# VHH binders against Salivary glue protein Sgs-5 (Sgs5), part 1

No score or structure here was measured in a lab: all are predicted.

Target 1, 145 residues: Salivary glue protein Sgs-5 (Sgs5), of Drosophila melanogaster (Fruit fly) (p07701)
Amino acid sequence: GQAVQETKIEEKPVSEPEIESEIKNSTSVPSKCNIYYRNYQWALQDCVCRCFQNECLMQIESDQRKKEGRSPFVPVTEELCRSFICKKCSVGFPVVAEFPIPAPCGCNRKPGSIATERFYSLCHLLKFSAENSKPFLTYSYCWPF
Positions, changes and structure headers below are counted from each chain's first letter, unless a header gives other numbers; antibody chains are not in Kabat numbers.
ipSAE, averaged over its two directions, is called F for ESMFold2-Fast, E for ESMFold2 and O for OpenDDE. V2 adds 0.75 times the mean of E and O to 0.25 times the DockQ between the complexes of E and O.
[cut] stands for letters that were removed.
Atom coordinates printed by the task and the answers are left out, and those that the model quotes come from them; centres of patches stay.

## First folded at step 4 (VHH; framework vhh_vobarilizumab_d1)

Design B7 (from u1 with R101P)
Fold by ESMFold2-Fast, scan of step 4:
Structure B7 (fold): chain B 145 residues (1-145), chain A 118 residues (1-118)
Amino acid sequence: as target 1 above (145 residues)
Amino acid sequence: EVQLVESGGGLVQPGGSLRLSCAASGFTFSSNAMAWYRQAPGKGRELVAGITSGGRTSYADSVKGRFTISRDNAKNTLYLQMNSLRPEDTAVYYCAAEYSPGWTLDYWGQGTLVTVSS
């Protein structure tokens, strides 16, 4: 194979079509970013965790989003980005969660009850709870076998 | 940087034993739940055994009584002792760790192959 240059360790995926398009579209203003400088910057936007080659590239796209009336990227650590609920959940330890069911109205004042529901992982539970505005009381690990 | 490195796989005869190890680095090992998964040829990845930060264990029905999961927090190492091995235990075994306590199994090793055959 064609191996021309230096051994580059820990290359992370970049949203290359979108970033390359953005840089090329900024021909009216000269780009100041070194696209080969690897100092990864993580960012959250629209429930998506993105990684940029460096902060300069993130800032260029963030500024373009602002011009289009969209929210700019929020720079975060890799750890925080990975922990964000709206990302797609990976395989995890299965959990069972308890959800409150409110007591019936009127003269039938029996106490509320609890419904249980199983999820593939805690991440799946937290995503479901947030998206459906359905708070849970507690959860526990529940192995399938 | 989080790293999980499995070792101890190999070829064994039916009825034999193997001990798998998973060396962990880059996170607070003692605070996280850990698990062993396996993937046999042509099948999906399945949970074999799990252990909480407090040492509580759980096992798949297919391995109960034969496999033992344990951890050594001083050495940041997870173990799987596999006894009375059967041909159907042939698989690549993966070590997995929670991203943070109670969250997704976001950290995975590259796996170690176990082959049980005569």
Scores: ipSAE 0.000, ipTM 0.252, lowest interface PAE 14.0, mean pLDDT 71

Design u12 (from A2 with I31D)
Fold by ESMFold2-Fast, scan of step 4:
Structure u12 (fold): chain B 145 residues (1-145), chain A 119 residues (1-119)
Amino acid sequence: as target 1 above (145 residues)
Amino acid sequence: EVQLVESGGGLVQPGGSLRLSCAASGSIFSDNAMAWYRQAPGKGRELVAGITSGGRTSYADSVKGRFTISRDNAKNTLYLQMNSLRPEDTAVYYCAAEVYTGDYRYDYWGQGTLVTVSS
């Protein structure tokens, strides 16, 4: 109820070893990680600051980058990472990103949902995500074809 | 102060091939997406092909199967291999790059390179 809304209830992240065993129905996000486990991991992506929901999600993306011949993420502190946030962005190529939306307050056993949001460019997405400590799960480019 | 310099344009006969190059200077982000646009006389600019840092590509239906976009991230260079060229491909071709620093709110464009497909 509303009584739960009136007080600060500390949201504890579930244990990181606890992973989701089922496949997500309407997303390409890896289901073997708990996408709602909030244990932020800060890292540099080619000298650009990234905020990840948790280490499991960062590691999956890092492993995919290695398979593609791209540099791995470099884990860093939040304070150091923030010094690598881009201060200004060109318009660039628009992207759509997926964000984890946690379950409503008072029902944390149920998985939340995934919301999509459009950004003017990847730079805008990365800046928004890092500045607001709002990690995204994946993104796709929107080509105006 | 990013500069994009296209090269490789010219006159080619229908059915011929041409390779365009775009050298980017001043780009500092290796994960930039890059694209080729074109503008025919009296027409607006249209997106021809795009490529992500990971090599995922997208093509306009008009060039799909004939054009191939590729990149060399170490050299900040974008390529467009154009095969089976048609008179309808005649246009000024522009390179575009997403830039993380510099003047905000603008795509960085090259000066363009003219491709003329004619007998």
Scores: ipSAE 0.013, ipTM 0.391, lowest interface PAE 7.1, mean pLDDT 75

Design u14 (from B2 with R56S)
Fold by ESMFold2-Fast, scan of step 4:
Structure u14 (fold): chain B 145 residues (1-145), chain A 119 residues (1-119)
Amino acid sequence: as target 1 above (145 residues)
Amino acid sequence: EVQLVESGGGLVQPGGSLRLSCAASGFTFSSNAMAWYRQAPGKGRELVAGITSGGSTSYADSVKGRFTISRDNAKNTLYLQMNSLRPEDTAVYYCAAEVYTGDYRYDYWGQGTLVTVSS
């Protein structure tokens, strides 16, 4: 493979009233939390600013990091967090990230969708997410060797 | 409030059968989709089988033709009939409910029931 440009969006359904979609389980998005609930939680990850869709999603990722023996997130104010956004990114492995697209207003039986977007590296994803207050749900590396 | 209690797990020989049950309370069972998940040693939780409120069923490829999910809305109970069990089916099995409350989606899991397939 080769590096891809930063913006290529594709919408996908996240969940449906019918479990058929979940059984295929092609999404790595956690289902425990409401991924469409917008109540931003700002935190530092090893001195890098992270913007989470909500506290539930931050806690799930925090628990995963704890299991892996990694440093916990440090909850902070938006103002303080923004001062820790990466200023410049080096070349890294390209990543694909998933972003929540909320369900139509008043239709909580109709699930929302996920937009998939590509970035030059994890650093570019984190910078974009924090600068634009657009939290991502998950990411995967492309060509990780 | 919401409670899911699994039962029916145990030790069984390869080729054997087990029937799991999940007693649900604290939500409108008949209106909600239900599922069985499993977690094998050293692995994450995976979806095994699902059933909609209307009774439509879906299965993971690894269990198709061997497992049958069903529900009894009068008893608020979910079932998983497991036939032709393999050592690879060894896992803790979890009953799950997908409950919508307003704009929020809550997924509830039971405590799990251990299924061991070994001689």
Scores: ipSAE 0.000, ipTM 0.081, lowest interface PAE 21.8, mean pLDDT 75

Design u15 (from B2 with T52S R56K)
Fold by ESMFold2-Fast, scan of step 4:
Structure u15 (fold): chain B 145 residues (1-145), chain A 119 residues (1-119)
Amino acid sequence: as target 1 above (145 residues)
Amino acid sequence: EVQLVESGGGLVQPGGSLRLSCAASGFTFSSNAMAWYRQAPGKGRELVAGISSGGKTSYADSVKGRFTISRDNAKNTLYLQMNSLRPEDTAVYYCAAEVYTGDYRYDYWGQGTLVTVSS
């Protein structure tokens, strides 16, 4: 089973890039984010509030959006972001989202787990995530087949 | 103004093929998931196929292996290639998009295009 350590000091995972080496005229190997590191980054996506687990995860998704010809995320404060939460959602295309669940402190230091939840539409997911400060890692459309 | 305009429907013999097109305007097509729905006489609308902004596809079991959904972001057009058509595929086919407008997201539907599979 898992071991609990009551006397352990607080430990915080980091989302900083792993050590990269650079050769002149070469690009360094991309780093990977720590999906369980909670250092919330708030941003606007096409005037809709997004809450990210950390800045590293926001940057990866922002870079992917740029590659697809879409606007990058605009970092903002939590207070400003929340004023851009969708007020009304129609029942649209259902989505399934993955949420990071960090392991309890002192629990044999396993990295945590991922929970999935279904939403009536992307709008409902974005509203839920921003209102509850529960960032999702990814989502996919859940076609009812 | 968001508009979805379907075309390509018609009468086909069983085993035949049709390609439906949906011309989209009034929103950033490349950023949105798109879908095809159909409504047979006397039935509700059912989801046939979906495609994400990134091109990932999904299909109803009844059409999997026979229908192919695709998109052309340069032309703002959604397609449904329908092969090995069966009488039970007879329906009005609707193009659909979930579109962000101001502070809200809405589902938009086209007017539909009729597909009749009959001898």
Scores: ipSAE 0.013, ipTM 0.397, lowest interface PAE 7.1, mean pLDDT 78

Design u8 (from d7 with A35G)
Fold by ESMFold2-Fast, scan of step 4:
Structure u8 (fold): chain B 145 residues (1-145), chain A 118 residues (1-118)
Amino acid sequence: as target 1 above (145 residues)
Amino acid sequence: EVQLVESGGGLVQPGGSLRLSCAASGSIFSINAMGWYRQAPGKGRELVAGITSGGRTSYADSVKGRFTISRDNAKNTLYLQMNSLRPEDTAVYYCAAEYSRGWTLDYWGQGTLVTVSS
């Protein structure tokens, strides 16, 4: 029969662009991972639900936590994770978080972008992220008072 | 486990000064956002001053120009210098800590009482 030697690649590494224009001096995720690749990984962090954009990004954060002597993430199903979403937030420091926005078609017309949103506290950010299946890349504290 | 221990509270006359200290054990101060909250009798907790891991500070309008927050990362200690104290500054003052990246580890001290009265 017919022989086709076409190799299919489902994901290609994006070139390492500088992300200096929009998130200069913010805590940013290293370009090691494709931040626009949506393959959600759900995990528990000290019994609180986390939704990560993909396993690569979760692993980077996990490795950083190990260097700081913190516990690792426990991978779980979405259903199980959702039962561990924080129900209330009482106090905290306000944060601004960065979310990946992929290009509509993943084509050569424009690169993906990063959207910034403010939250009352990190607790509010984590609750929002898990409830809406909207993983964030990084966050930083802001002090508007 | 992180423990926060406040000290430096006491009774002071209006117009006086106090310096509060918060000693942290088991934590790396250089990666924490830290702050001082206060709670007067019958009122909720209020954030009065905050300092980020990079040393950027913010203050509530009620204390601007009178209070100064600072940290000594080598000593794992957070400070609040309180000048020109007023009776309305009477409260229990709490030290609080969060990480500036990754997961929040919200730590609270037991509090130190500040009474501004004649």
Scores: ipSAE 0.041, ipTM 0.428, lowest interface PAE 5.4, mean pLDDT 75

